# Ledger of designs, part 30: VHH binders against RCC1 domain-containing protein 1 (RCCD1)

Target 1, 376 residues: RCC1 domain-containing protein 1 (RCCD1), of Homo sapiens (Human) (a6ned2)
Amino acid sequence: MAEERPGAWFGFGFCGFGQELGSGRGRQVHSPSPLRAGVDICRVSASWSYTAFVTRGGRLELSGSASGAAGRCKDAWASEGLLAVLRAGPGPEALLQVWAAESALRGEPLWAQNVVPEAEGEDDPAGEAQAGRLPLLPCARAYVSPRAPFYRPLAPELRARQLELGAEHALLLDAAGQVFSWGGGRHGQLGHGTLEAELEPRLLEALQGLVMAEVAAGGWHSVCVSETGDIYIWGWNESGQLALPTRNLAEDGETVAREATELNEDGSQVKRTGGAEDGAPAPFIAVQPFPALLDLPMGSDAVKASCGSRHTAVVTRTGELYTWGWGKYGQLGHEDTTSLDRPRRVEYFVDKQLQVKAVTCGPWNTYVYAVEKGKS
Below, E stands for the ipSAE of ESMFold2; O stands for the ipSAE of ESMFold2 at other seeds; V2 stands for 0.75 times the mean of E and O plus 0.25 times the DockQ between their complexes.

## First folded at step 13 (VHH; framework vhh_7sr4_2)

Design u5 (from t6 with T28D S56E; at its last look DockQ between E and O 0.09; V2 from the best seeds 0.00; counts 0 for: pae E 14.7 > 2, placed apart)
Fold by ESMFold2 at other seeds, look of step 13:
Structure u5 (fold): chain B 376 residues (1-376), chain A 124 residues (1-124)
Amino acid sequence: as target 1 above (376 residues)
Amino acid sequence: EVKLVESGGGLVQPGGSLRLSCAASGFDFSDYAMGWYRQTPGKQRDLVADISSSGETKYGDSVKGRFTISRDNTKNTVYLQMNSLKPEDTAVYYCAADFSDYRLPWTSDEYDYWGQGTQVTVSS
């Protein structure tokens, strides 16, 4: 017989504005919950107070602090104050619009510009990603910024395939699998081994020679996943979002007297609490300014990643979901509000015999697409 | 090292005024939401006031109109001006910081960093 639930979206974490994270009435969803009405959703873009859903049929729906709908939408990208929408226009061009989020798609957009359709020129080795997602425009020659000017050109030689924006920085993945970063760097989120800001895209030389398949940007941290399933992660770790030891989780001692800082070979800052008479205190990492290789439990290979403001989610090749970082809204999906500085599998999907296929994090919540394993 | 150091607490008569300060160090202050919370012994911490990284403010119901939160990003300091103090304002006042531009209205446990607290006592 036909599969009753071939795929469904689930949500967990912050829900204080009623954005769809499940069927509950609480302000936080601590365990994955199916969305109340399933649709053929192809894009989820979440902000703190609202979430945008785009269907393959071109319907855009907003849920949370803004509630509205529009048609003929190809893509959407949500930030707290601004919603970017890519719509079909008259003729061969598409229309990029920027809306005030609270407008709920009523009235006039704040700004709009026609954009050219994707070129069909030379072969593109990027394959499967030729329809770019916002904030990267379909032409791959510009992206949408959450601050004016909204249209930001990219040098054509970058050959961008994916672009992700954090709170203060940007990550770009090019057609060859190289990663560039720019923007603010004081939390190590640029990955160049320093805390200096970069005004222009700068190649991550530490990843040179590797082929990356995906990037994700969080509030003040960064992650990428290689073609072979390795995870590289860097930036701010005060909430455990890098899965590296934190002060609160790395300290088992009685008192934090002082800290000393040194750098190891990978450029990370290693800090230690005071203590000399009764063993050495455990080190902790506040900032990792250089990409660090992260192993998942059981040696699992990663295929997808997404970041919120202070948490990280990764999907494995076998359809498992791992989360870590700040968890006080339940955005880690472990049935509690515990923060973690190590990867933990979200057992809900294993217990329900679901394979996770996609994950998208808002700043303080997590959305997941999962399917039944196909055995019956 | 992250430090939040409260000052300005003390004993004050009913109807009086007091100004609390919280000096912050060890992080990029301009990126943090800051808040003041208070705790009466044996109870959970209650929101007094918070201020986002962009300067938007929120107050607890019992202090609206009497207390004012402000921040000075050039001095890495958040202030709480407390006017028309009542005996019910007696508590330990804590400064808190959260690495987020979002306001989080319904829990005191959502802040990453907390100070050690300063005692405010309103008594004749």
Scores: ipSAE 0.000, ipTM 0.212, lowest interface PAE 14.6, mean pLDDT 80
Fold by ESMFold2, look of step 13:
Structure u5 (fold): chain B 376 residues (1-376), chain A 124 residues (1-124)
Amino acid sequence: as target 1 above (376 residues)
Amino acid sequence: EVKLVESGGGLVQPGGSLRLSCAASGFDFSDYAMGWYRQTPGKQRDLVADISSSGETKYGDSVKGRFTISRDNTKNTVYLQMNSLKPEDTAVYYCAADFSDYRLPWTSDEYDYWGQGTQVTVSS
């Protein structure tokens, strides 16, 4: 009834607390490595020190600085020190729990609340893995926060369908494809053209008229992908996580083409230093406070994005994976620890005849789901 | 193996100056915000100054205009220049590091790493 095309998860980047990233060797993995062969994983959520794996059968397992397992798990979302878990409750409603990560899921959670059931909606005879549902709750009327109060209501008129939390900010995608942001803004990660914080969701007017299909929040940067496959990116760029020229990488001369340095019209902060050609740094962008259009090599269309603290990963419509940004733990997957301010394809998947279907970044690592390319 | 090591504390006369330094290792220093905090006996630890990874500074009200925080990413070191010292500046001064540049309700209020502290005493 089902095809026998194999799919597997792969990991790379930081694993210094023993968290599983393929083989789990040392403190870092610099190339994609298969992990948990034979296990049907439907959700991966990673923090700096541990990773939560949810299987299709409802088992939650922790790897790294926190170890433990639990059953009846529908979804999990890892933050440093705290783990949110959505489980079947004693009644008809789901149960949202917040655990101290070190508890090993034993005893009582720090906090728990019954949450409104999802609408009955549609029957689907084939199960689908849905990445990134938490921190947005199933009814889309609230989200879970890594700090108390853990339950954060959302106005119903927002009609949220995706919500992502960065280190200090939130991105919300509504049912109409509009994007809202709030939280800390000192790195331009809110996308409103200022560095001011916003305590309530605020519409990104710069994206008005466009329909977005995906959002991703990094440590201090933001990404969204339109329904037509265009990438918009903004926020902090000290590590090249926006794929725009950086101070640290601009001195090598390997930066975005001349077109990217002319983003002044978008309200971007571009600094230029004059002087001798031998000693003068190239122009760079430290902060991009408005959404900037990013082109992938060969004009590839994006379908999914994920962000770590200082890196960005994008999956294309044809199943390629591109990464860029801070790479000193190998979280870019290029067999080195080089940071990049331009998108680079992860060649491992091409070399292995694999199509990438999903990506999920922890702060300093990257997890990827890929399937065997069909033969014809 | 993350370490923050403070130095430069000591005894100084009122109105004098002192420069603290904090040497950092075990992480990519240029990616972290750095801060100085101080604690007197029986009190909570208070912010003295912090500096973001991009160089933006913030000061506690009681030290504004007298203290200056700076960083040298080539030496993995953060400094606190303390001028016009007063007896009430007497405390143990701690160095701290984290990724957070702004703390909202869902962000951590605690720094990721702390040093051991260095004593500063302002006395005649």
Scores: ipSAE 0.000, ipTM 0.213, lowest interface PAE 14.7, mean pLDDT 80
ESMFold2 (binder alone), look of step 13: mean pLDDT 80; pTM 0.808

Design u6 (from t6 with D98E L104F S108L; at its last look DockQ between E and O 0.01; V2 from the best seeds 0.00; counts 0 for: pae E 21.9 > 2, placed apart)
Fold by ESMFold2, look of step 13:
Structure u6 (fold): chain B 376 residues (1-376), chain A 124 residues (1-124)
Amino acid sequence: as target 1 above (376 residues)
Amino acid sequence: EVKLVESGGGLVQPGGSLRLSCAASGFTFSDYAMGWYRQTPGKQRDLVADISSSGSTKYGDSVKGRFTISRDNTKNTVYLQMNSLKPEDTAVYYCAAEFSDYRFPWTLDEYDYWGQGTQVTVSS
């Protein structure tokens, strides 16, 4: 029997269009701040300039460059310029709508279509369990795209369980825990060992034999988490979003040392030669086109992941949050604007005795759901 | 589970005073804006008073100078002191809470949580 523990959403990172990230002031928030607590928010979907919030009571609210509200909303998915909304219709079917974001939900949607409100084979236990959140439709036989045609059928044999859209690619997790990718591949984000695009869902053969529980897609990178808590990550790494050595941070060892000595105000001078033994620069990885295993500190097991344009966030089984990648807007949650090519725990939640349960990244910000730690 | 429990309502003679309390639980009280609204049957709810998480207050025009909203973050309670009561103040008074301590344009005059209400009756 489930415990009803208090929970709240927190936000940090870019908010220069006025989108809510806790305080909702200024252009960026560098540490986690509580959002509107006590509202039963069941979906946060963030784009570059605005964020959509959906409550279990069916209220959809927009914050940022677009502001507006609507009722009878079952789910929403935000992209820049276009907002997908799944609403309760007057009949038994749900209504999928695509809105211009700047319309603020006024007037008519750009496009709408009735969709099946229940999974195929309602009495079939396997089919009944396949529904996911947008962009995957409840029937798991189609997904919504932010580019026409908005309704995209999926082959039924894929048995989709989760679908995530990055900036130029898609990831699909099936009922058996297999991962498929398709779309643009020029940044290694498809994970097939090449930079070639794929027009149709293609199985990630490098992950065969493993059972994946979670997928996440970012600007130009991809993440999945296995049922045993291992993280596999691939794609572009110029900002450290893969937690692999980047050119800047691999070279920063010498830069950091040089900066530290130059901060001495007693006139000390130090000339140092950086890099590896005998003049070679330290190794770095700009693109990783195959899934790479990533270890979290302390051997922690991952259970959830989310990706922004150039950063990655992971929730552990014990409710810790780790972030890495580009941090210039404070989207890593460490009270600074430092970018990282290594996972770092967001200490705010540990210090507040909060257990993180969910994370969703916008392109340049991060939203987190956390609850007070249980007593029993 | 979020709960807002109002108390202190009742029957009062015109010119009298009454103090309403709203005990809050299920959330971090100090992060919430709190408010009081009132409703007569068949009418829309009206703002009586609100108070931000930082203590800034706002009052409805018909109660300015007579009512005072306050909060005690150590007791997770918001209060409404009502003085110089008039028959027009007869209504069900609702406590409300919203996490943000400022208003987005789309949330003006609305709160995220509401209490069950307490009856205030002003008559002789």
Scores: ipSAE 0.000, ipTM 0.094, lowest interface PAE 21.9, mean pLDDT 79
Fold by ESMFold2 at other seeds, look of step 13:
Structure u6 (fold): chain B 376 residues (1-376), chain A 124 residues (1-124)
Amino acid sequence: as target 1 above (376 residues)
Amino acid sequence: EVKLVESGGGLVQPGGSLRLSCAASGFTFSDYAMGWYRQTPGKQRDLVADISSSGSTKYGDSVKGRFTISRDNTKNTVYLQMNSLKPEDTAVYYCAAEFSDYRFPWTLDEYDYWGQGTQVTVSS
């Protein structure tokens, strides 16, 4: 009765540097296609110009603007200029390496350090598990940064469980489900109601009383998902990446400069465009500096999120994938190149009877792990 | 409406210099990456240079070391200083803008805004 089929990774969006996204057509792929048939991929980490693939057998391969391979790899994290790699050693400690992306794993890394063995599996609230995936180090006492110094300590009392880096900011999820942010804030991506930068991790007070299960950081926007399946999203919205009304998709241009500087009571920047039936400008939101609750169609509960430079992807508890934001390379997976300021289900997976389990966005592309329905 | 207006083109002898300007209006200039492309008649546009909103630069291989891109956010203008010009630099030069600090895409159709171009001719 129970047929066991392995899952597969799918890719779509920009591939103009030759990075693998499935069958590929020219410089972009507009609909999901399976990757690397017959290969058991356990981690995908993508930058704008290259993608790192890690197999369960410990092989790391780079595809795109950088090529190369390495063995005994447990994890990898790709940024545009730097690649972090976690390698197994002969003993209980692992070796964390940071490579210049252009080196393609040749020569010497920029930095390396032995680290404490990582824990695997899902969280155990009664247990002592604190390790997450890169860029968070296995002991959760530090993270790898794309800028020197590459090793960045975290206060032990933060008890980090997940850490995600955007282009200019960081999000940290702690063991209690609280969210902290720091870094650049000029687009509202820190979620504190201001546009000021923060040098140190700062708790998101607006989320107090809620338990978050997932965080994701994009170019200049941020997402988190609660244990009950609610989505909170904030930051830059000029491309619709927050699923809030945006000027890029408004019918008319700006009509009044005074409304471009108006702020809501929650500190978000409210702007107006023309085209309303009663003569009032059509509203849009360029910046949302406080977390905003986002409803998916049909009231679906979210469990996973990932962000690219200007797009957002969310996986639901029932295995559906929703995407929105800037879509000109097909990175939304809707078989077109349109941009959206509202969530839209990626119908490919529904049509193929696939249940989506994970999503990872590069800046301009999207990678998805899915299994046949009837499992889980 | 958004406008990108290139200027500073013209006729120059080999080994000479020109400075191109691109004046931008209709958007918040400091939030955009800016780039220069060039095109000869009947050929594809080639990347010349780009500059992120934060000032990071990248150059095409054929112009590296000879051309310099810069921006002035107070004047909403991006510049291309072209030194040691060669006949193969003859082209129409286009200014482009994209929302994001990432490098602009491989295809020119994916940019948010394009200018009308300015002619540069290098002839002895």
Scores: ipSAE 0.000, ipTM 0.257, lowest interface PAE 13.8, mean pLDDT 81
ESMFold2 (binder alone), look of step 13: mean pLDDT 80; pTM 0.799

## First folded at step 14 (VHH; framework vhh_7sr4_2)

Design v1 (from t6 with S53Y; at its last look DockQ between E and O 0.46; V2 from the best seeds 0.00; counts 0 for: pae E 11.9 > 2, unsure alone 64.2 < 65)
Fold by ESMFold2, look of step 14:
Structure v1 (fold): chain B 376 residues (1-376), chain A 124 residues (1-124)
Amino acid sequence: as target 1 above (376 residues)
Amino acid sequence: EVKLVESGGGLVQPGGSLRLSCAASGFTFSDYAMGWYRQTPGKQRDLVADISYSGSTKYGDSVKGRFTISRDNTKNTVYLQMNSLKPEDTAVYYCAADFSDYRLPWTSDEYDYWGQGTQVTVSS
């Protein structure tokens, strides 16, 4: 008597290594394209050159610069050179493996360790499809790094719930909805109002008093979403990935400009070009080192976010998908290669009467899970 | 205003050496990948060498082992040391900058900024 699962995964953006984004042909896909019909995918993790797909039945498949398959897989996380895989072991423990991406899962992993699953407890989280838990391990006391040592302990006091890795930094969401960041900070991606690196997790004081439900890490930018649907975003904005004004949209002025730097009251840098409509320098923001509140069009509430190297994607409570940032591979999903410094709805899903439920970005592409409207 | 200014080109005999420099301003140099491309009249630009913001290098097949790219982030300058020059190396050499950390060596049209070029001529 249960309804069928009507949902499907869609892909768009860069696929020049043969990654599955729809047909898998060509170098890029500019409009969402369905993939893997009839397969119950529960995790997508994408690098710029390959994508890992994990099914609920435990099958892992690689597509792109690496191709291969493995069974008994619970989760996978792809970085450019390394693939982390969580597999069911012969006993009660799980097996964490790190593979060279080019190995295509043949031979032996570079490294492996038994890890305890967080299978105990009073509650099992109900019911939503989400990206898998890696890089955070099930015990929530460690995470996997793409660089040795691959097993990185976390202080148990952090009570980690989610962890995301950007190119040079990490974001951690704790059980209380607080956000910590560490790693490289030279693009403002740590959100502390400075460009200094942090060796250890540091609380984002600017977000205290707010309860965050999601974090996402891009190449050099960061996003979190509150329980009330507000978006906070910070870091690098040269491509519009923060949805803040960029030099690329300095209009109606001189073609030759002198960069002039100002500071906003929130510590962000405001720069000028000679491209203003009336001859005055047009403002833009290259780096935002402190969380900035971002409103979606029509005041829509966000529930999910994901980031690529230079783009951002957000899912709303009503199942709409908004994208912005660098778009030259079509990873924004608007049937063109236009970059944006403002959120734009991906009309494909509206036109197909689909409700978006999840999004996961690779560095230069975007994967989306969507269902027919009104179905479960 | 972004500027990339190449220098160090000129006439040299086969087997000789040249060192090209590209001085950059108007952007945060240490955040950008830098590259050298060359173009002969009527042909497309070809990759010569590039270097990521973290120092990783890549070379075109015809120059591998003869040319060396390097960068000095304190001087906002990228260099190309060209040794064992051949007549086939004659071209205009362009400096380029790109703020992508995920370098795609076959996607040179994605570079954000280009210099004006410097002529290198190898002939006897």
Scores: ipSAE 0.000, ipTM 0.289, lowest interface PAE 11.9, mean pLDDT 81
Fold by ESMFold2 at other seeds, look of step 14:
Structure v1 (fold): chain B 376 residues (1-376), chain A 124 residues (1-124)
Amino acid sequence: as target 1 above (376 residues)
Amino acid sequence: EVKLVESGGGLVQPGGSLRLSCAASGFTFSDYAMGWYRQTPGKQRDLVADISYSGSTKYGDSVKGRFTISRDNTKNTVYLQMNSLKPEDTAVYYCAADFSDYRLPWTSDEYDYWGQGTQVTVSS
């Protein structure tokens, strides 16, 4: 058999409710720290105050403001007020449960329904049924919402393969690599060039002709990654979560100077603003209402993305992790609490000779799965 | 330049009512949560009421049912309607603005901006 590499999960950022993030001793962790050594975790889903861990053997454990455990768990999805759990039933159907987070898997769920398992169809040219991760259901024709009604059908023609929920919006990736968005749009997070809300899934026309492989939704921003490794990002940028110039660059002469210096660190051109000195406002981007192409340092190709409330994390094809945005609680993993409006590599994994394979962000924290690099 | 300016404080008899206002400027008001806090000398500031950017409200236990927080995004103003006032409500009341999308339960020291406060005194 092929040699197994033991992978490990690492955590950093806010843990003020006792969420397990490596040390877990304080209210925040500023550098990646290993967690749950020896446990074969296949899903991490983090909310602001608690985190759900699902093992490959079907155990669900909660850490933080909610605690508890359950068996026969196939998947879990955590939001601040609600926990969605997909459990194996006695027959072929799975059981979708929605719990109030405070009840911690005790008593009765708020809502439960048997759901259709994954189905193979004529429209699966690879011979595999569409797979889903919560909030997308296994049938790929409905999703679970943290707001009633909890079960939300999707039009069959959408053929979803990935669905991500931000704080007020949804992103859907279909089988053809097209992206749809709907929900709240006040922060430009829908990517349609307006700030209007959309009640129904709407195709992102700006991405037509491109094949997307990954989507991620944050508090009020959105990311997708193309099949060729390009990053497209849009929405709210008050904390630098889009890697575009922020308000503090435009309004704070001292911050503008320091941010310009950081841009020099990544090889960007230095630009000076004519701010308060000549009365003209310095340029910044608070909202980007349609997709913007983002280049990583060194021209690296992206393969995975995840978003917190106000930060963004991306995994490259070669196993590097880049983070940017709000860093007040150490959620960027750079051993400080500095916020960034440009991508920066998390050096911990490079220094430890680890390849990052997955990232999942909670609102104010970051969880990372990494494995040892192979020998050259 | 961020400013939060409270008004509407003063002397009132027990059982009376008072309405506080806080005018905000220097930031995008509709993106911030707003709150009212109060402090008696020698004590820490305590939550009175919060209102999120979307209008969701939270109240301290001692004022629930008597006080109402509201906001008017067209006037960049948050209000506190205080009914059935008691001597224990005597304090300096502060307006606060919070960029954080979540409120930390163990301290109010992490709020982004604070007003100068307005005195409320409840006495015969």
Scores: ipSAE 0.261, ipTM 0.591, lowest interface PAE 2.6, mean pLDDT 83
ESMFold2 (binder alone), look of step 14: mean pLDDT 78; pTM 0.777

